# Ledger of designs, part 107: VH-VL binders against q9vpl3

Target 1, 224 residues: q9vpl3
Amino acid sequence: RGKINIQRPKAPHYERARVVAVTQPKYPELPKAKSCFKTRAERTQQQQENPYNEIIAREVRNWLDHSRLVAFFHLSSITADDIFRVRVQLHKQNLHLKSYGSKIIEQAVKNTRYEAIVPLFHSNHCIVFSPDPEKTAALLRIVRRVPQMVLLGGIVEETMLSRNQLVAYAQMPGLHAVQAQLVQTLSQAPGHLIQQLQAHQNSFVQVLDVHAKNQMNEETPKST

## First folded at step 3 (VH-VL)

Design r58 (framework fv_imvotamab_arm2)
Fold by ESMFold2-Fast, scan of step 3:
Structure r58 (fold): chain C 224 residues (1-224), chain A 121 residues (1-121), chain B 112 residues (1-112)
Amino acid sequence: as target 1 above (224 residues)
Amino acid sequence: EVQLVQSGAEVKKPGESLKISCKGSGYSFTSYWIGWVRQMPGKGLEWMGIIDPSDSYTRYSPSFQGQVTISADKSITTAYLQWSSLKASDTAMYYCARDFSGYYLGYFDYWGQGTLVTVSS
Amino acid sequence: DIVMTQTPLSSPVTLGQPASISCRSSQSLEYSDGNTYLSWLQQRPGQPPRLLIYKISNRFSGVPDRFSGSGAGTDFTLKISRVEAEDVGVYYCMQGTHWPYTFGGGTKVEIK
């Protein structure tokens, strides 16, 4: 038996393809098929002034304002049953998986410190919210078993972190416990010792903040 | 667990109206698009159109625009395909299929068993 | 509309031997997100279509590893490494990159 003629399609299809190519409008950037195809983004844009979209944008703003942990993911092909199972597992850890259209996210973060995240949502995406930043380790443990979810970065304690910074943060001992112990020790040790403890606590917090800010500022957009 | 169950076979005369159904179960109905596909006897598959059950947004293939109506009722997790006036050329097997997440991912993971529609005088 | 051309029209194959099906599109199926929305479907006699492969090469849940997909741009291939009796049926390629979505004409795999 011979090779299947993969590179030589049937004459009717071959001729039809040629006719279609010749007679279609020439739009190099926006082929007719793409210009006529109403993408999800275009559909969302048509509903921009819809009262429902404003309600959802307010919901997103509330999630951002009340969450001390926000993680951004690229989402590859995954069934709704699989994502639902992941959502249930996350929920048990007080982690809330949400998906919103890119235009709604843009509307929600416009004129806020988080406006810089908008480019992350031009592709398929999802966001995980939590009021508890100590759950970062639990989040990453769960997501490691979901190859369709790829961590892009996040926000912890109102500070934007890259993927690597967020992973490093998850590996640290409980910062809240450390801060609570230092505060308690400080209240019990006045004078010389108080100054030493305050300086050390402030230096630790400052190093984390500066490191996070430096890594954010050094990130290059993928378009460049 | 995930199932799309379609209504039973129909035998109709030209000019009659018809509405067939596709009931989703075992998943979040509003999280997936539902598409309709026609297969004429002994022929291949033809895409008819899609619907997002969350807002009833529909898109039709140009050859089916104005020929059929696609709708959905999310309260009973059911999508519909309907004709106002059937033609003999509508004789075919009709399938419904689920698109992953409704993000224009362009593949259909679960399919219904099919509804055979026969239109003859 | 995007024209999808499948070859061969029919593929008689001996049990245990490989089978290969080609699919060519009239224009590129790569979308601006870097993904190519080409799928392969199997339809056994008297049954509905079943998803085999999505986004060129990803096997759907429950699909045996004897099925593999490959290709890029406008030229795609479905391979069955060792055809079994249950593989008899019609195979379709489908594109979901451009509206309207379109199917190939189908390839009938049968045992000789």
Scores: ipSAE 0.000, ipTM 0.404, lowest interface PAE 18.9, mean pLDDT 74

Design r59 (framework fv_imvotamab_arm2)
Fold by ESMFold2-Fast, scan of step 3:
Structure r59 (fold): chain C 224 residues (1-224), chain A 121 residues (1-121), chain B 112 residues (1-112)
Amino acid sequence: as target 1 above (224 residues)
Amino acid sequence: EVQLVQSGAEVKKPGESLKISCKGSGYSFTSYWIGWVRQMPGKGLEWMGIIDPSDSYTRYSPSFQGQVTISADKSITTAYLQWSSLKASDTAMYYCARDFEGYFLGYFDYWGQGTLVTVSS
Amino acid sequence: DIVMTQTPLSSPVTLGQPASISCRSSQSLEYSDGNTYLSWLQQRPGQPPRLLIYKISNRFSGVPDRFSGSGAGTDFTLKISRVEAEDVGVYYCMQGTHWPYTFGGGTKVEIK
């Protein structure tokens, strides 16, 4: 028995399970006529995914309803550890990073004033929510050091803003100045903001490539 | 109003350690990144690196990565530039400057007076 | 890294006459937010650098109106409409669009 590592609690269990799996008897093939029926597992999975999708879509709507700041980002490839560290830093500022599938986002914003932004989420994306619009400056500071996240635009106080308008909002000196600027923003031609957000999509590869290359150069120190 | 005040001139020998400081006042210290810039005698400006004092996140120029350490203590509104072992080639004027990164700013609005570091045997 | 090329290296000028400094970047400085983070710094003899102009053409607080900036993409110009004695010094362009930030080589403005 010196052949089996009895010092490790999982070794006896692993060997037992492996032997059982290898010797499992082959079940008779199902008649072809019956192979047309969906299995119980297949039906259960379909039922489970429909309720799950609706629950998550409702969660997204709840975040939209209770957040005075929402920022939309294009998301490039990022490790689980790196995104977790970003999420922790954002959470300290009452900023909540969420990632949802494009279909769930579409379902959540369907029949709302934000439906026009759906094309932005057909590629890889993430969203940051906060009840505090004063955190816009903190958000932009944190995400600028994350080259995998590229700001597309956002919603502040229920008003849709392009990336440039969101940056300008963060730079405003006081509450009354902010209100005046939002009134002026609302006076813009219909569709202008959406057109600006959609136009940015075409340049993402170049913007991300340049930013990623700059970050790679910073991360690879010159020793001499 | 807004001021960045740097520590006084230093004269050191090769191999010695050194830590110079940059104290911010007249503004919210954690709302702005602090950058460090080197100017060799009679030469132009070289970017060294930057720190966010709110969480001490640092980013270095590739030329200075591993050669210096940038840090900050937000409780006393002070940023630091540090060498573990000085070389004669480190002789230069060192400036700290405020960079308002939170607004996608990539420029220095206010500068410290500079700290002259002389390394000679 | 982005290479910033300044011309001329030196600009002797008569008091009251205009001066012009050129800055060229190796690639576009327009950032993803639609802004161009090209700034101009002034360094008087024995003094630290001072911000003159940010985002191509915006004067920083306290900067006289004789200073103006222009340009787009990769080509930028700083103009001093009428040089005063206090304008003697070295002028640098700086880009903050790409990491790491980089500076031009400097242009020395001096009185004839």
Scores: ipSAE 0.007, ipTM 0.460, lowest interface PAE 10.7, mean pLDDT 76

Design r6 (framework fv_ontamalimab)
Fold by ESMFold2-Fast, scan of step 3:
Structure r6 (fold): chain C 224 residues (1-224), chain A 121 residues (1-121), chain B 112 residues (1-112)
Amino acid sequence: as target 1 above (224 residues)
Amino acid sequence: QVQLVQSGAEVKKPGASVKVSCKASGYTFTSYDINWVRQAPGQGLEWMGWISPYNGETNYAQKVQGRVTMTADTSTSTAYMDLRSLRSDDTAVYYCARDQGYYSTFYFDYWGQGTTVTVSS
Amino acid sequence: DIVMTQTPLSLSVTPGQPASISCKSSQSLLHTDGETYLYWYLQKPGQPPQLLIYEVSSRFSGVPDRFSGSGSGTDFTLKISRVEAEDVGIYYCMQSTQFPLTFGQGTKVEIK
């Protein structure tokens, strides 16, 4: 009923897919645990078979499929108000900050080209998604003032990039430069890129340990 | 291609204000941040602050906080540094410098020619 | 604030001789992301500063290979393997690990 423009372009279907990707329905509340205590094995099996995990994994996969820019961050302790402020700034640039458990990410990327990212999520993390790869510069400018977010790397146009490659991409002018970068990056060995991303995580952990040790040594002279 | 051209020398009395301009050309103005660095005669470099022409965000050195305002006009690709309540120790050459760095890096890759500000009575 | 201290304050060198400039920070320049944000700039007479070395040891575009940077933590060195007439000026180290950004007091390199 009602007449709609008969010549309907297919663009509205893509727009609806984008809306669904960013406004996924809220999942029902998880059923509350029974009073009986379960063994670790029973809890692990229940977790692996949990239908809510698959629903969230599908949401993650949907974000990956609809995003031409994905950036991975290590996330240090940050207040809810601070992360909300960052999320608002990012959203104005069509950049979407999400956080998911490592098991859900593993389930989302299992048997996909993105399976290699799983090791990045063994520590505290968050991900920024965008359909607009040109927003990489805006992303990096916004996170410059958020020391709790440490850039690990990302995916641009389905190509995995290290932190330094993402920074270089942000500095490139226009689509032609991006295409040239992608051709060069596609010639790299995937294992090498993953090693670089993992090395940054390990360096960060070592830095925190060294800083803690140096801080303790500095405090000793002050305490006397 | 990339150039930063600053306004001419200024002579001011103590208590006055000065506004130095830095006109950018040869690149997308909103894609790079502008830092201001000063150098007193015969002395070293002192960082004053940073502005992002992209969104107008600023970060000032505590030593000048409350006396300095940095702005950017994207329509003219010009950054400004307004320093108030001038003292004799504000006598310096003021440089603007483009920051090529993203995330946590700071590459001052292109600098303006400098603007001499003399504060004397 | 991180205090950057350069030694020596002045250096006279014969063309072709090596030169070495040290930069010491009051606290570690190792950032929480694992990188060390230490930079070297050269200011030639009558000119604005120009970038030589970024992130401790990386040469900026167009900088001759006779320039090299090294160091970690709080101790950094800029070396010129063979000083040429064009290398005369004042050298500054800078850190960006922590705001405010701070510079060393400068090292003047002159030809004997």
Scores: ipSAE 0.232, ipTM 0.606, lowest interface PAE 3.4, mean pLDDT 80

Design r60 (framework fv_imvotamab_arm2)
Fold by ESMFold2-Fast, scan of step 3:
Structure r60 (fold): chain C 224 residues (1-224), chain A 122 residues (1-122), chain B 112 residues (1-112)
Amino acid sequence: as target 1 above (224 residues)
Amino acid sequence: EVQLVQSGAEVKKPGESLKISCKGSGYSFTSYWIGWVRQMPGKGLEWMGIIDPSDSYTRYSPSFQGQVTISADKSITTAYLQWSSLKASDTAMYYCARHDTLYDSEGAFDIWGQGTLVTVSS
Amino acid sequence: DIVMTQTPLSSPVTLGQPASISCRSSQSLEYSDGNTYLSWLQQRPGQPPRLLIYKISNRFSGVPDRFSGSGAGTDFTLKISRVEAEDVGVYYCMQGTHWPYTFGGGTKVEIK
């Protein structure tokens, strides 16, 4: 629209993680006793930490900062073919499907206004980003045909919305001013939104587990 | 002018590594995906794989999974196709093509590179 | 993988006469969004492929009106109403509905 085009986050640079010894202090002043207190778990944790995670976390923050629509999904087992088709269909609507580990999400949103979303990512998940909140209806139409993706909630115009609130938003007329008014009205609902979103996630997981057990029973091989 | 410009012809021996490039210009590089197509001498076209330059998401055709690596560097608007160890059967013309998933030619590969001829012989 | 079968393998045509190329897919190319991602490419001798038609019948920018596409489901046709000398080359159909994307075997159009 005449503004600077929204660019996707820059690809991570792993070489940034490489530190040349000549640029570091040669004589670390660590007490010997301090090193002796490191447990196996602490050493494993140190080995799992790396600067690459901060680069990806920065990428996530950039997506959050440049997106006026962010939708969170629980992701059940899905084939690579099916998820690829979903990515293509979403991309046609300027909707960008991303998957990040829960630790990276936590690191990305720590000390930001989005910190409240962390509990949504305890199970398998994915996120859809878009600079255009009017694409919420298109998003829901696409994912309706993907039973493996279940909407948990999202963020519209910096306002956290539950699944039901996002569905209501998608049903509004396409005028931006009207949709902005709806977001404000929906966000005034009393109650703890995070708790509501997490409850919906837990309820879905329970229903999915029952369905999976029933499906497994129905498909039991007759040869065994 | 929207265009994809590929690196020059390569002559290699079996077992050697190779990385060829495809540079996009005249458009928003991260708004389109890039695909790679192989054309064996005297044969038709076959898809190798595709990349989303915005996050380096890649998808390979089953026949090429594990045989090549597709990558991109959005800071210089360039996509790459790489072999760790070439074989004589890799002798072919390789094309890069822009995948339009959002704009005018939705669902098609609208702009093609000029091709990079790779010859692998002892 | 979706198999794309093109006929004929070769089409010798007199200048100014029409040419017709058929493409058949092993499975329906209609996606759940109601769109069919079938495109046609032209490859002139010594040149890279060029997009002619996308989504069955939509002509790409700069493509002459003499080219037209039609079809549905598994059966598609590319027609050239009046073949010109510059139309010599190999024509490929391509499906983008199912991964992996696949091409037809090609049809060589040449002047008699």
Scores: ipSAE 0.012, ipTM 0.527, lowest interface PAE 8.4, mean pLDDT 78

Design r7 (framework fv_ontamalimab)
Fold by ESMFold2-Fast, scan of step 3:
Order: structure tokens, then sequence, then C-alpha cells
Structure r7 (fold): chain C 224 residues (1-224), chain A 121 residues (1-121), chain B 112 residues (1-112)
């Protein structure tokens, strides 16, 4: 932990809230000269970010920088025991399942090329990191058996892929074929990939709407 | 190149057990799941369940739950379906099929030739 | 369980004429991930089934372009633009949106 800029991501044990007992008891420094004449907004903007959030945000950036495979999932209700079993199975394949708050993700990717992923994390979510993109098939095979984890998309070799593109990448057996597909993805207009990610989100919303309508339809026949 | 070769026809009495094998070749056995599908004479297809040779996980159809066990031997690249307490309505051709599907997809892209199981006195 | 219903159960087609097969599901096949997991298989006489169409509309490798799939929600169609002699057999739709995996009852296609 004293070596913040190491060649690998910081220890995952910090992804859970572990409050470091800090002592606050002493007179607060009362600014008088400069800060007395600043606006409320200026004072607020100059306040330091929560040190805990910045530490975890740096951990997230380190995972992003050192992972050649990153997969994003929506996570519905799942027991701690079940997610632990999934985490163990993924770890055997050098796949690291992490959960971070949406504000920490936003702070980590703000002003980076990954900022476009922020909307994916406005609900329950998790991320899988790996230094080995060849493990994409193993990842998706494992997660296929976990209905609570819904694939949203990912990043392979610094390239953002939609859910369908990531699934296609996992299914390609030949190195030349895989490289060709990645080149095709890289040549797509930036808006096309964003549209695909948004379409998946819109489809999910539509599924929720259909479920609500189906539930109402089930209740209606019983009125008689 | 990809082949699934199943064991030969079986004739069993009611109450007996049958074990059908499916030997895979031409691909990495642990990279694909094996599904079992049966077809009663003159009827349609009925899914029985699947097994992952990767980790031994199984998922069985409720109709056969408690009577079926699916296993895979990675050393011989062979999947097995063991069905117990046989009844006349278990008479069918049993197929193994490779699941190319990743994530939520379930392609049955290559099928075995089928194993006829007849349950009669 | 999702029930898959095919119509017609049988059809006879003059060679070179089109054929259309309908498949209806008792529940929407739209998965929570936004994809629709519907598949079409052909079982030729004396053979195991073979994959024709995956995920509603994608042709499997080697499948002629005269085969096309379409549909959404609960209503799906397989079309053959020009039926050939080799297309004779029983066609099945399958869903994998929910376990258990379920098949339609089959549509027999014969040449007149």
Amino acid sequence: as target 1 above (224 residues)
Amino acid sequence: QVQLVQSGAEVKKPGASVKVSCKASGYTFTSYDINWVRQAPGQGLEWMGWISPYNGETNYAQKVQGRVTMTADTSTSTAYMDLRSLRSDDTAVYYCARDQGIYSTFYFDYWGQGTTVTVSS
Amino acid sequence: DIVMTQTPLSLSVTPGQPASISCKSSQSLLHTDGETYLYWYLQKPGQPPQLLIYEVSSRFSGVPDRFSGSGSGTDFTLKISRVEAEDVGIYYCMQSTQFPLTFGQGTKVEIK
C-alpha cells in the first residue's frame, strides 16, 4: 500500500468499505485572509475530495490500465455466498470480479477515454478485470450460469466493445479472424458503438416494461 | 472434423437403467457444453439437460430430474447420460449436441448420430 | 415453461415455390440483455437435427440464403424463398431465453 504506483493493481481488499479510524478531535483551522473573501461556490470547489474515494478511484484506474480485458455487468439481487462462489471460479481463470460505487467509477474515468462507460453503472453493477484477453470465452462461459449477472459490454485491448461484439470476440477461434474482427470494430464510427450500448440499455428497459405489462395481463384474467 | 459419436442401441426392461455415451473429437472438449435431447417415435424434440465438461456443472429438465445424471470424462473427451428407473415413455432416440453458445446463446451446432433406447418387457 | 407453437404442422410445396413457417411463444423471448434467443433447426429424414438460423435472423455457416428468419417478442417466421428437394424434412423452432430449453412441435415440409 505504500507503493501507490506499482506495476499491478492495488489490493482488492479495499473495494469494500473498511473505515480507517481517523481522529478528528482538535480545533479546525479557521481561514481568515484569502478564504474569508471567497464565494460559497469557490470554497466548495476548493474542498478536497474524500481521500478514501480518491484512493479507491486510483485502484480502479490501476485495474483499467493493467487489464487487457474488462467486462461490465448489471448485477441483480444475488446472495453473498453465490457471488463469492462466482468470484472464486473466475479467479481460477485469472479473472477478477470487482464492485465499486458509481461515483467512484465516475471519478476514476472522468476526463479519460473510458468516460463513456459511466451510464452503465447508475444501478447495481460489477466489473471483471483480466490481463489476458484470451480468457473472454472462459469469462462468458462462467457468467452464463449466473443469471443475476447481465453482460453490458467491455473493453478488449483498449477497444470498447458492445455486448454482441464481446460475445462474437469470445466465439472466434482463429487469431487472424479475431484480429480482423477487432480491426473492424476499431474502424467503426464512434457513434455506432455508443448507439449499440444505448440500444442494449433501451432493450433492457423495454424488457422491464414488457414484464410489467405481462404481470398486469396475468392479473386481469383472474378478475373473473 | 468436429464429430460426436454415440454408443449403440439399447433395449432395456422397465425399471432398468441406461448409460449413453457421446465421444467428442476435432475440438477442445472443455470449451463447449454438451446438451442431451431426445425424440420419442413420431414425436418432436425434447430437451433433457446439459453438462459443462469445463467444471462439471449440470442442468436437468424437470421431467427427468432425480432420474438422470450427466457426467463428462475429460481424459477421454466423452460425455455420458445415465437415465434410471426407465419407463415405456422413455423410449426415444437420444442425441448429444455440442453447445457453441457463449453467455446466453445455446447453439446446437453439431449433433451425434443418435442412440435408440427401447424400453419394453 | 415457455410453450412454442408452430403452424402449420405440415405443408406440401411445389419445387421452386416459397414456404413460410410460423412459431409463437407463450412468453416474450426478449432476454434481459436485449437479445432474442430463438433458433431454427431442420431434421432431414433419418438424420439428427441441423442448425439453420440462430438468434432470430442469423444464418448458420453453410446455410443457403434462401432461408431467412424474422420476428420479435412472441411471433417468429422462417421463410424459404425457393424450396428445393434437399429442404424436405421437419423444421423446429427452439427458445433459450429461459430454462428449460423448449422446442416447437415441428412442421413437416414435403414436395408436392
Scores: ipSAE 0.331, ipTM 0.620, lowest interface PAE 2.3, mean pLDDT 79

Design r8 (framework fv_ontamalimab)
Fold by ESMFold2-Fast, scan of step 3:
Structure r8 (fold): chain C 224 residues (1-224), chain A 121 residues (1-121), chain B 112 residues (1-112)
Amino acid sequence: as target 1 above (224 residues)
Amino acid sequence: QVQLVQSGAEVKKPGASVKVSCKASGYTFTSYDINWVRQAPGQGLEWMGWISPYNGETNYAQKVQGRVTMTADTSTSTAYMDLRSLRSDDTAVYYCARDQGWYSTFYFDYWGQGTTVTVSS
Amino acid sequence: DIVMTQTPLSLSVTPGQPASISCKSSQSLLHTDGETYLYWYLQKPGQPPQLLIYEVSSRFSGVPDRFSGSGSGTDFTLKISRVEAEDVGIYYCMQSTQFPLTFGQGTKVEIK
């Protein structure tokens, strides 16, 4: 037989809401977004908005805690139109592209198990979140058409993975148990994994440093 | 057993359109991209474009952009290439190929048998 | 577009002898991610192309060890250590570092 409805939506209690609204002090919760010009006072308020920064940091922590897939990218110069198209394609696969300032990321992950990711965000970056780790393959296929987004690594089932480990995970068939075992196997040495992620950034920085030094030497040779 | 089976040969007049099909089997259709490559008689290979069956994203070669449309039907595991305003230099064997590549890689691990399209008066 | 140039355009080889095919690109194939996206395909008479080598030097599954790829930047080589009768066909190099994907003009390998 059919089951009776146990859960039903309840109508809002307008009478109670009205009483609370008239007795509770009203505070401005959001900055004014409609003004085209900002006064000195408004700019000072933005710099002093520690509560706003904490709200966004809590949002980032919520995304990290409730996403079974998190991918980190270095982001080169990209137009607003191009990033919007990428975001739309990712959204169709339940992949959510987010960008946050380095201070907010640091504030969000400080004193948490995710603190090790902070060095990844000292350059231009973006993060993709998803509740579905099986979408890792879809993510990598979309991103390979976006050269401005360079994969640094990620977190799958709360386990930190390097770029190569995330690629390996993406190539697994959609068997949850097998994928979970792979994640556990790939994550046996967390310290080594962090070093792999940092080494990718250090290698890139070193290449830039060598290039800069070579240009400096060419510009101002020592004698001849 | 991965297999891509294409539709039969077509003979078309200049200005007509042709729609070539590529039916996939033996793998999860939405997990791999499909590329289209053509080969004129006695000539080399020319890339036509790419389609992702999982999200419908396409990228076409500039030479055929505006005349080509690539689609995928996930219910039948079939990819299509529709080429319009046919010219005599569109006479070629058209291949579909599965793309196994990840990230920035593009390698075509399995190919269809080819569909001969002849454009003549 | 990146132009891919193959040399020679044709080779006649006695079975068991080595063969070498060169592929040169008009621009470096080194991608910004540090990888080089160069591929080799073989098209046997009356058949579609088949993948031999991906990412310069990696053999595709089932490809005999007599095939090897090498190179960097703009200069790439495919070597066959001992040409067999089944190796007859046209060999193509391809790049995927930059859209559009482009192929070399092909090298015909035939047995004497």
Scores: ipSAE 0.014, ipTM 0.506, lowest interface PAE 7.4, mean pLDDT 78

Design r9 (framework fv_ontamalimab)
Fold by ESMFold2-Fast, scan of step 3:
Structure r9 (fold): chain C 224 residues (1-224), chain A 121 residues (1-121), chain B 112 residues (1-112)
Amino acid sequence: as target 1 above (224 residues)
Amino acid sequence: QVQLVQSGAEVKKPGASVKVSCKASGYTFTSYDINWVRQAPGQGLEWMGWISPYNGETNYAQKVQGRVTMTADTSTSTAYMDLRSLRSDDTAVYYCARDQGLFSTFYFDYWGQGTTVTVSS
Amino acid sequence: DIVMTQTPLSLSVTPGQPASISCKSSQSLLHTDGETYLYWYLQKPGQPPQLLIYEVSSRFSGVPDRFSGSGSGTDFTLKISRVEAEDVGIYYCMQSTQFPLTFGQGTKVEIK
């Protein structure tokens, strides 16, 4: 216990007013007028932004066309300093971490062999590119230290691979030709592969929810 | 032939510090992370932390955070674990172990022979 | 921290007979990438630990086929189909799904 005056003898009108005040939604001032109409300046800025989407989409296509290794990641909340450190480490291995909006990715891969990857980018994401598929093991070694980046799958020598297939490829020692043969053996139809990649992404979200709940419950200092 | 060779046994007084070495051979030192695991007499295994010789990145167990420093010297292919403010409950055999895992697969394929650290007055 | 609990704490086995060790985790070991990062190590008397099984059921190079691992979620088992003299030691399970890496308390296997 320790409570005093548990049930204060208040008049019904007072307690009713308190309950209404507590249950009443508290909203800051909403700029609702702007949700219906856009100012001329806002419209002009949006028009100016549209031309840059095509330029960036072409950049993405160039990365896809000239990279023999492309890895796709789901990206959880990460600080700018941490992602910068990851970029620096990857760059030393000729691995290039890039982030693009889903609309730009869609524009880049539309009418290409890679159109099936678009659903992977509807949540927070990043992509690592490299002209050197031998760097797959180095990539996975670096990224394993970054729990906010979860491997979804990738493309090696123009062949789409699931997460497990990409990990298997990374474990192959030695010659480029041997690794290329493994890639051919492990290859999957794009539709089936995308379903597998999205399943891993969905599992990641569920595990994060459980982890968040457990961390909130365990925030109480331990008296050991 | 992969081999991890650790420094010899140490006897320290409470409050002192100890620095254990782990010399690697038979592989590219910067390609694998080194983990440190200790075992108190008659007790189980306790993970202390890891270091990446590639970039010097470390991650320490919370119970030793603030008292431990892990380093690696790529010129000699040697990893070090420096533990400060020693207590009697730090008495243990300290192992270094190579991490062969990729992407969240932390498995220790080769272990050093162990270094006995005894803290007594 | 994920707590790993092994049963039994010790067992004595007649040579050639099977042995089974259980490992239970306080939380699911299913990682966000869909894999389960559970490992088994053997520490022989006077030696450092050695890897037996990685990722629940995969035997490490050179490990005899009499060793097998199974399980999912929070309940894992290591089985030895025919215990030999060289299998004497303390067996540990380990999880790497969440930092810090944690080990079970160990199971001592001895020959009768």
Scores: ipSAE 0.012, ipTM 0.500, lowest interface PAE 8.3, mean pLDDT 78

